Miniprotein binders against q9h3h3. Designs and how they scored, part 238

Target 1, 235 residues: q9h3h3
Amino acid sequence: EDGFTAEHLAAEAMAADMDPWLVFDARTTPATELDAWLAKYPPSQVTRYGDPGSPNSEPVGWIAVYGQGYSPNSGDVQGLQAAWEALQTSGRPITPGTLRQLAITHHVLSGKWLMHLAPGFKLDHAWAGIARAVVEGQLQVAKVSPRAKEGGRQVICVYTDDFTDRLGVLEADSAIRAAGIKCLLTYKPDVYTYLGIYRANRWHLCPTLYESRFQLGGSARGSRVLDRANNVELT

## First folded at step 18 (miniprotein)

Design vB43
Fold by OpenDDE base, second read of step 19:
Structure vB43 (fold): chain B 235 residues (1-235), chain A 83 residues (1-83)
Amino acid sequence: as target 1 above (235 residues)
Amino acid sequence: SETIEVTVTEETSPEEVAEEIVKALEEGAEKVRLTAEGPEALERAFEAIAEVAKRLGRKVKVESIEWREEDGKVKVTITISLE
């Protein structure tokens, strides 16, 4: 994917963050209502701008499910950005270790598994599986992009609280696989998003820390997870 | 190398923004920096970039996308150049 596409998608995602979300909050809504909510708002039919005939009449940025243990804490994003600007000005070498340290210092530790799927039944089914896993407490929070006018792939994001916690990242992968997801997964820390680090960035930083590939008949986890930064298989 | 600044607002049409960018590039700007505040402005900025590419018949390279949160608002800065 061209650097332009990755940057464009990231900017669209940021714009979508500012529009209204369709949210199922398991903290306030009984789990028994999830199936009705999923049927009402299938991601393949929910449109970004509330097109005529869509389930939504108004623009929707994201469709999201919050688990019972979900706590929105983004950390000190402003402090992170200021420190990042100062580092750029200093001319010091920037490494993945630098970004990790910045993230830790400013408590910006969230990250997400990403999967891209074409609109349709497979997407809606995948989302339903993820949403159930969130409501059941196997995952903390997930969101899916609505259908765009141009079509294209929709993205499901499954969050973890700490991208530096390898075990937590791997547990989320296992939960996603247990939900029946077999596609390629990539894991991206939110700090990379907040700092504008995309594919083909000037620092040659890989924005994806982990990749998960589904494996038939393999380990109990059902996937192989690759540490992209170190080129090491974790599983 | 001159970077030209273009502000995109919710009231600015993508076509108007594209025209401004095209003019800047034709006048010898190496880079154009678009600043968008809010989701609508950001969408318009991307539409404008696509329109620039169309009008010039050249690929537009996104050099960087930066966002800042100021006063509870997201400000996005997109820097572009011609390939």
Scores: ipSAE 0.016, ipTM 0.411, lowest interface PAE 6.6, mean pLDDT 86
Fold by ESMFold2-Fast, scan of step 18:
Structure vB43 (fold): chain B 235 residues (1-235), chain A 83 residues (1-83)
Amino acid sequence: as target 1 above (235 residues)
Amino acid sequence: SETIEVTVTEETSPEEVAEEIVKALEEGAEKVRLTAEGPEALERAFEAIAEVAKRLGRKVKVESIEWREEDGKVKVTITISLE
């Protein structure tokens, strides 16, 4: 039962990745054009499969902003998937540590902070803040899902280069908070996404490594970050 | 509150510093302040904190993380307590 839900989520993610993306690329586009681009493509109005009444008539998988220094490196995803299949058939324990080693071996190191927001002004405002932080160099790259046919919450993903680099993960959290974001954030390594590790997976693994909550008073960074695997508060 | 100061370097064993921290907390220390310079030392500091939580079977709270640039190096001070 839980595996079926994970397979459905993996299929949806693959379809979104294969469909066209709306991209603001700060490597080739002046920062002065960002505000006009954000006004043209607010994520609450961009539709997943296109609608003549929305900003897009054709399908859009993701709306993304690439920072000036962004250099994609997905690692050896094919080698990772082959090793994962072998691991599952071997009967060896599947743990967070095993997945971490698999990711390191195949250089699949990127990860992302996730935030889920309902369609509307708050989502658009949050995305604009994140996009500006990316273009200004405080974050490397981010994307947001378009509006689904049935509604529901949309997701903003803010990427870091290396999920094993705790400092980099915490710096990204700080930059997200500095952009005015106060909602719950969770951090997921891309290795979990590539391998289909979602909520209620059959290995009973936590689908995220970190959780960040906005904290009123006491926190110098404006948030409380929990390492979920070790039950350690990092901020 | 009694606060214990610990310096973590790229040569520091996370297990050894975790053992030192566990002993200090069991002997009544209320907070521990870990200082690390550079990414390797900082990673060892976080590994030590995770090991402390594991050995005590209790949630460790990070009270603060202070970032400072000193002589062109990033110096991080992490203050922890038990939750």
Scores: ipSAE 0.000, ipTM 0.180, lowest interface PAE 19.4, mean pLDDT 79

Design vB44
Fold by ESMFold2-Fast, scan of step 18:
Structure vB44 (fold): chain B 235 residues (1-235), chain A 83 residues (1-83)
Amino acid sequence: as target 1 above (235 residues)
Amino acid sequence: SETIEVTVTEETSPEEVAEEIVKALEEGAEKVRLTAEGPEALERAFEAIAEVAKRLGRKVKVESIRYREEDGKVKVTITISLE
């Protein structure tokens, strides 16, 4: 079920990129305005296609917060896609290492921690915590999906610049936990998203590199992070 | 001995380090401490740890990662055990 839902949410997220975004941009907006913005646009109430009864009457693809130091860099996605087509035609084995090398060659390095939550207080509270961490500089950028008509789970995405920078990925997880987040997190490189590789694929590639589970109690990091592909527990 | 120490450099084979670690763990070592200097050596250390997990078919736990700057270079010590 989670695998099927995650693939559906990934496809929907790609479609949502084409619609308008609601953005709090800390590069141009004072941090003091964040709480009012969060109250105006709680993700459990913002509807995907607009509704007179919601905060939006027009479609919204994503609700996003940009940190003060945020500088977007998606790399050479076009070159990546062309190289991927060539690789598939070549008959060469397709492995995680081959995809990692394509991503490095084309500088398509960004990735994201994902959390999936049902519409409601828990989602809105989690998003508020993430948004504050972004504006305060502990995270770089994050976005959350609006509410679908049927009321399925929504996704919060917290981005890092380089999925090959393991320390940066772990630091982002730590900041998410420090923000009070206790749900399951999974980390996916954007290279898999740009190539349309999902959980069920013919190459048996796992698009999830890391998994983070909250650890109850104590003053420790607050999470256990697993390298899914290699079965190595990092924390 | 309860802990073994391994130094990883940018010239070190992750496969050779993994073989040494697997042997030590199979012979009863409780922990392994890997020391790597610089980003290339650090990446090789993590590749070796991943290879250890694959060869043993068991989850490897990173108990600690310690950073130290020496002569303008970052030296990292990674302590691992089996879960």
Scores: ipSAE 0.000, ipTM 0.303, lowest interface PAE 16.5, mean pLDDT 82
Fold by OpenDDE base, second read of step 19:
Structure vB44 (fold): chain B 235 residues (1-235), chain A 83 residues (1-83)
Amino acid sequence: as target 1 above (235 residues)
Amino acid sequence: SETIEVTVTEETSPEEVAEEIVKALEEGAEKVRLTAEGPEALERAFEAIAEVAKRLGRKVKVESIRYREEDGKVKVTITISLE
């Protein structure tokens, strides 16, 4: 995928972040209402711009589920960006370790498992499984992109609080697998998004830290997780 | 290398933004930085970029996209160049 395509997709995602979200908040809404909410707003039918005949009449950026333990804290994103600009100006080498340190320093530690699925029953089923796992407290927060006009793949994002916590990242993978998800998962820290580091960036940084592949009959986790930065299997 | 700043607001048309970008690039700007505040401004910025590519008959490269939260507002900065 051309760097332009990755940047364009990131920009679209940022635009979507600014539009209204359809949210199920488990902190304020009884878990018993989740099934009705999922039936009302299946991701494959919710449209980005509120097309005629869609469940939504207005634009929707994301469909999201918040768990009971969810706390929105993005850290010091402004400080992170300022430090990143200063680092670029300094001409110092930029490594994955540099980005990790910047993220830690500014408390920008969130990351997400990503899965891409075609619109349809499989997507809606996957989303329902994830949403249930969030409401049940196995996951903190997840979101799914609405259907685009062009009929492209939709993305489900499952967040973790700390991309530097390998155990937490692996636990989220296990929870996703337990929800019945078998597709390829990629894990991306949000710091890479905030700094505009996408595929084919000039620093040759891989924005994907982990990959998870489903494994039949394998370890108790049901997946193999690869550390992309070190090319080491964690599981 | 001169970077020209262009602000995109909810009141600015994509065509006006595109004209400003084209002018900057024709005047020798290596890069143009678009700043958009809010979702509508961001959409307009992307529409403007597409219009620039169309008008110039050249591919526009996105050099960077930056997300900022300032005073509870989301600010997106898109830096572009010509390929």
Scores: ipSAE 0.016, ipTM 0.357, lowest interface PAE 6.5, mean pLDDT 86

Design vB45
Fold by OpenDDE base, second read of step 19:
Structure vB45 (fold): chain B 235 residues (1-235), chain A 83 residues (1-83)
Amino acid sequence: as target 1 above (235 residues)
Amino acid sequence: SETIEVTVTEETSPEEVAEEIVKALEEGAEKVRLTAEGPEALRRAFEAIREVAKRLGRKVKVESIEFREEDGKVKVTITISLE
């Protein structure tokens, strides 16, 4: 994907963030209601703009599930952006380490595992597994994109509180795999999104920090997590 | 060097698991393999790993994470070492 395509996808994601969300909040809703909610709003049938015959009559930006321990904390995004502008003006080298330091300084530490799936039963099943893992406290928060008119893949995002906590990132990967998800996962810090760092950016920064591949090896199935920045396997 | 196996259950405290791991490592184990059945056991396993790192003042490396489906439950095996 070229930079233009990445920017368009980012703009669409931002637009979706501003539209109403369909949310199951485990803090206020009994876990016993999750199955009925999932049946009412299967992601493959929920449409972005509320098409006729869809479960939603109005536009939906995201379908989300909040766990019991979920606390929204975005950190100092404005301070982060100001520091980023100053850094660009300074002409200093920009590295993944620089971005990590900026993120830590401004407490913008959230990140997410991403999976892309075609609309259909597999997507809905994957989402149900993730949603249950969130409600059961294995994961804190997840969201899935609704079906677009043009079709294409839908994305499930599973968040972690701290992209610098390697064990937390691996724990989330493990929980996703335990939920039965076998597809490719990529991990992206939110700081990269807030700073507009997409694929093919001028700084040659990879916006994906980690990649998880499910492996069928011998008698055991494993997840291999690759640190893409350092080209090192974590598992 | 010998890989020590530790079983993590929903009833086992992360602190108890961490003590077992620390003991194994101090006794000369190069690797420790944690086995967790189900989501709560998995959570406790990772909490134990964090506690081990804290107690030893050293980073713990996750060598591998393996998944097995047995009787409709997911069994997770985490192998760790010290960096």
Scores: ipSAE 0.292, ipTM 0.713, lowest interface PAE 1.2, mean pLDDT 90
Fold by ESMFold2-Fast, scan of step 18:
Structure vB45 (fold): chain B 235 residues (1-235), chain A 83 residues (1-83)
Amino acid sequence: as target 1 above (235 residues)
Amino acid sequence: SETIEVTVTEETSPEEVAEEIVKALEEGAEKVRLTAEGPEALRRAFEAIREVAKRLGRKVKVESIEFREEDGKVKVTITISLE
């Protein structure tokens, strides 16, 4: 979403998903091993295509942590894509509502909070906080991109099961904030990712549903969540 | 006019808290403020909110979410009302 075409961003995402992942799986690995794993694979040092000077010699698409209760459900992505082709051919309006309905019909309900950080200590610290929250059971699953060859920001993705469940989206935001994360967050449903809805799409859709800002002033600090599609404050 | 205060801990039953909240809302409370300290308490607070919505058959509006650090722990206060 950094000035590339939607096709380029979709191709990069597909390549990352197909390449090997480094996974800490709390369903099979004791929580006591997490700190050593995080020290071995800091995302600022893990390279996308492997490097003799990095922790990895082979390509890595994603670095992920699975919570103890994590049970993946991608829904019917093939049915979603077929329905999307039919919708585009039909001449019917393409709106957030029609995309939501396609997602519900095909059970493609997952979504994610996104944070973009430059490679370095702050990224590694933020990822460690998120990973601990996942292993402790406050979040279900998260992943972070490895370092790109030319630099640029890396992304941490924190998933929820159902983007139509507003309370679930807010619960994840609260857990992220309670873990010490203070940067800007945006929420994107996976249906938008599968259908190639990125910045500057032809339907003029906002590529994210929610935005979370952390209030830093005063004796109390608050999470301010906005519904970006409808321009309505949720908190 | 009335706001109900509820404390959620890592040992709190979400179902029991939901029952208390439902009763207060049915008796005319306008808002409920749930305070949770620590990650397990926070999860239980949201579970109680979902149970309230389920029992009343109505959507719950989150008015605000606030964070305070106290004695090295993070306290989260969630204020809710009915839509």
Scores: ipSAE 0.264, ipTM 0.738, lowest interface PAE 4.7, mean pLDDT 85

Design vB46
Fold by ESMFold2-Fast, scan of step 18:
Structure vB46 (fold): chain B 235 residues (1-235), chain A 83 residues (1-83)
Amino acid sequence: as target 1 above (235 residues)
Amino acid sequence: SETIEVTVTEETSPEEVAEEIVKALEEGAEKVRLTAEGPEAVERAFEAIAEVAKRLGRKVKVESIELREEDGKWKVTITISLE
């Protein structure tokens, strides 16, 4: 009930996307430069709107690492939004299957594993692990939010190309765990983000398709991934 | 038996697997463990689980989903029970 409205969350996301990003691009920058870049821009210290006392004096929307093979493809977001408006006025039932079909039709297929961490050493350490996995080729692309002025939690986003490719989503989870991450992870398709669908929405849709919890499974580290897309109860 | 094991392949019918699982659960199986190798098999496994829930009219609890290497290949293991 409380907290941010969908309009507020959408406005914040738009502002962050439009503001400058701090990017380590492995397509054009040698991997040997990563450790120095991570030391210069720890996400717990980079401020959202700039501060002469932080690593940045100007606004930063996101801190990102692009893998060597990263090729961005957002699909037809404009067509998706137009189709969504038409769907809402049509009276057709709005279900997870309906959104999946709209996403496929408009090639808006990307999604992301999310982790929320308080500013501090654990956040910086987790981001460094993810960034190294991206540069080494185990993950494709990731970003982390800068520190907000109110000091709330920050989010690390690890992207996959196709949320309908369950094996690809699970492979990304495995790579995140291999990077040393032990916190709760949730997976959200970008189609929900582009349409402004968050936890509390009028269609009672769950924008989170998967939830991953750390679990030891013998000599290899593993996780339990719960499929929330089928509207089944969590273990 | 307490836990039934089912292998799903890219040639497996989700409806046929769902019938097998429903019968096992109705006969007293406590859990069902599905193994699938590769993206098409994994998709069919999830389709079978959804069909099980539909046929039983009950919530299916996904206990765990594990991605692992087995015999040099990636396999997904999904364990389910009834709520």
Scores: ipSAE 0.000, ipTM 0.213, lowest interface PAE 17.2, mean pLDDT 79

Design vB47
Fold by ESMFold2-Fast, scan of step 18:
Structure vB47 (fold): chain B 235 residues (1-235), chain A 83 residues (1-83)
Amino acid sequence: as target 1 above (235 residues)
Amino acid sequence: SETIEVTVTEETSPEEVAEEIVKALEEGAEKVRLTAEGPEAVRRALEAIAEVAKRLGRKVKVESIRVRLEDGKVKITITISLE
């Protein structure tokens, strides 16, 4: 049944990615327009399928903000998939290291910090802080899920270009904390998504590479970051 | 052992393709690979897998899920077997 849950997660993600996105693109839109856009499209009120009382009349898959320097690069996903099939038939062990090597070989390097929040003021406030950090250049790109009909938690995703660049991953965490975010953050590389590695997987791999917990009263960056694969504290 | 390839589209009947998958598995196929492009095709593929499990009265194991980006469209391939 765990495998069936992974299929359901993949189907939901695919549906959201293919439906229209509400985008603030700082490459073409002045930063002065951001506050009005955030007020018009608070994620707690934007509904997945365009409910009558919501700001949207049509389905919305994601609400996103693109930074001025944002340049998407998904790498060679097709080559990654072919190599993954070859690896599975080879009998070689499937480990975090082998997945990392496939990702590097095929240039599938992007990853994201994830935070899950209930619909409401705290979600909208967190998203506004993240969106401002993107437009001001401290983060590259972010998206947030619209409100689901069942009213579950919504997710904010903050992307980095290279999950193997530990300093870049930590810089993004620092920028998220500087934006006032205090909740638990987890980091997932997109290679795990492309290969269907979720919490329940047959190789017993942890899909989270890094975990960030907010630390009060510290003169340091405001968080503790753990390397989940090696159980080593990075900060 | 043989892997059966199945393409699921927005027009695919989950019940009809489940019947074909059940027959293939009963005839000795070890694995079935379902490929779906687009959110509605993926929903139908999941419905077909659920119907296979229901008809066989057995757990269906997901061996792998592959996600591919082709011409800006996401394509999912789900490989299943029987537990």
Scores: ipSAE 0.000, ipTM 0.090, lowest interface PAE 25.1, mean pLDDT 79

Design vB48
Fold by ESMFold2-Fast, scan of step 18:
Structure vB48 (fold): chain B 235 residues (1-235), chain A 83 residues (1-83)
Amino acid sequence: as target 1 above (235 residues)
Amino acid sequence: SETIEVTVTEETSPEEVAEEIVKALEEGAEKVRLTAEGPEAVKRAYEAIAEVLKRLGRKVKIESIEVREEDGKVKVTITISLE
């Protein structure tokens, strides 16, 4: 499936980023207010375009929690996009390594752990755990999608500053697991998102660098992390 | 207030449509409604909208995206408006 689907996803993602966000900002709001905020805005109830029956009457693109030390740094996205156009024109092979080089050159280094959950108690409980970890300083920043008009799964995104910092990526995984999360996690650099590269793309690139699976049955580690590019286990 | 209607076909340049939409909004249109039918036209419509959002940033919003299947074809209507 299809360029059509990729273009649709890119347009939806851009619209969500531009619509208002519901933000708990621990840089300016006391941590003691978090529980009330989470009760007011459970992600399973917040609707994408607003509804009289939901907590929001107006559109919401994302529900986010910013940690006390959070400092946004998207890098040089314009330079990245220009270099991407030049790369496509050059005839040079488009590979994970080439994209990594573009990301480093333009300082577009952030990435995120993703989890997809159906609307309901499990989603709301997972988000509350993640939000508390952010406010307590174990994670830097996170967001969750609102409920779509057509239904379907919602996504929680937990960000790290630098996808090339493997230890930082693994520390975020550990903090997510410590919050009680047991579902599959996948890690994606934002460079793929900024360039509109999704699962089904013409270059057959895998935008997922790592997978984390909850480990059952006597594992002391709590998770098994696979480096998908090198096909090696990191934990 | 003015709503501009734009039809995207399999022959439409997304860049040209994006320019038309940006110009219409800058000249006082409050909303633009983009309609496309069939996979190639729908793809081009989304590419045009992505370009508009890229150029205008937070000055505009997607008001609605309606996706409908009619007679085995996908029909998409996208409405964008000034913030």
Scores: ipSAE 0.000, ipTM 0.251, lowest interface PAE 14.4, mean pLDDT 80

Design vB49
Fold by ESMFold2-Fast, scan of step 18:
Structure vB49 (fold): chain B 235 residues (1-235), chain A 82 residues (1-82)
Amino acid sequence: as target 1 above (235 residues)
Amino acid sequence: SETIEVTVTEETSPEEVAEEIVKALEEGAEKVRLTAEGPEAVERALEAIAEVAKRLGRKVRVTWRVREEDGKVKVTITISLE
């Protein structure tokens, strides 16, 4: 059932956020230590709940890299959630425009490019490329999920600070492609995540704003980006 | 500690209200409180508050209150400088 699945996903996301994170923080750690850190904690081998055979013996919610200039800003998530409940009570239709206005009002502007990869060399190589781009200043912050107890794909999230800034979102896509990433990317504003809007939701909203596909020898940026809401390619 | 009250209706211009709110806060008002009744008025209030937040950045705090009066949903939005 859609309802049960959404509750399960929300509970899993909350648990991951509350569990300890493995962080390479370029604000306090020299860039020269990154390669050793990546070798010690390849995401395909770091287990969600710890395993004597893995690099971690304790639970790990996320593996993250913070850029030198990174300044965390989630905005007013509590105010966002209160306003969301108020709007649902008001009886007006809930639209992407409503969420955008609410996000702006409460400064919940961050968003992320997502890529899903199976555990293995390709995931670890992709993560290493993203991590280097973050430490070198081409991206601000990124995280990757540890290996799930049930198996399945892992996710790399590459954050931008303002989903309403289309140029900034596209610049992040270009930096991801420059890091050697060739898989499908989708972009989701964090406001949708905080409000529990996933693939299946009762408002029938598409939480994905953009989709990026690799294009060899195409544009200078190395990708074709689609605006999902308007079903229009950006040029 | 002055609080400015603004009633938002279906005919309210969000841009004009946003300008009024920004000016009031910059001139020293402690709070501005918007009251909107019904879906169309709430939509205009939302647009106005988003514009205010965009112009003032993280300097503002926005709080919401919902009340049912005479069978109608009334939304009160209070905005203040941090």
Scores: ipSAE 0.128, ipTM 0.651, lowest interface PAE 5.3, mean pLDDT 83
Fold by OpenDDE base, second read of step 19:
Structure vB49 (fold): chain B 235 residues (1-235), chain A 82 residues (1-82)
Amino acid sequence: as target 1 above (235 residues)
Amino acid sequence: SETIEVTVTEETSPEEVAEEIVKALEEGAEKVRLTAEGPEAVERALEAIAEVAKRLGRKVRVTWRVREEDGKVKVTITISLE
């Protein structure tokens, strides 16, 4: 039984990250070009490996939109990983609080709302809504996975700068809902990804900090957000 | 007791997979084996497992096998009742 290692998932994520990205950068490209870009590269048709007849001839790792305020800062991921290894070796208890402190110490604070959608019109429409929200400055950055050969759900990731900023996380949820997204959303800090903390990990850590469910006529935000770590509703 | 095989793809609903796993285990399956290829499929499989534990209201034993085939990571997850 080869143990599930964070290293294998990290390697695959890195492989996807190493492939070319289709990017709309609102910092350098006029917002008026967004509709043409979305029409050219609908996520449901962009293929991971550039299949014949797809809009892309080359492999695509991600389709992304960068907002005007987007600044790529991953923090000290290497220092974070080293500290994590040392912590594991120490045999000290590992809690969500421990991970939060590691993230803060190493400035690895990014997180993302995740939604999974089947390929098709609903996905493309959802992505278009998110992309507009990013270009309009309601969101900072988002990406969507290309279509796999075998099909399958595609993931849209909407990032926030700081997973410890509850207000920022909730504002992003509100912006996603305002864009017309009604599916289930889960929020994951990037630190959990970098450290390979997945579901059913040996530390019993939940990699999802928040869950958002759409609610008609409910809260002013149009969703109910649950803090999964504390089992507390925030809205 | 029969091992039930479930392939998890990027299109697979974690909730549906969880339902299948719960059903299989309640029907007396000794093990349920999930096969996932790629990070998204693996994520969905892990989501399903978390939902299974929640639905059953009991701990489940989870084991992983990770392999690389053709430059892709394939994960086999085996679930059983403790």
Scores: ipSAE 0.000, ipTM 0.244, lowest interface PAE 10.5, mean pLDDT 83

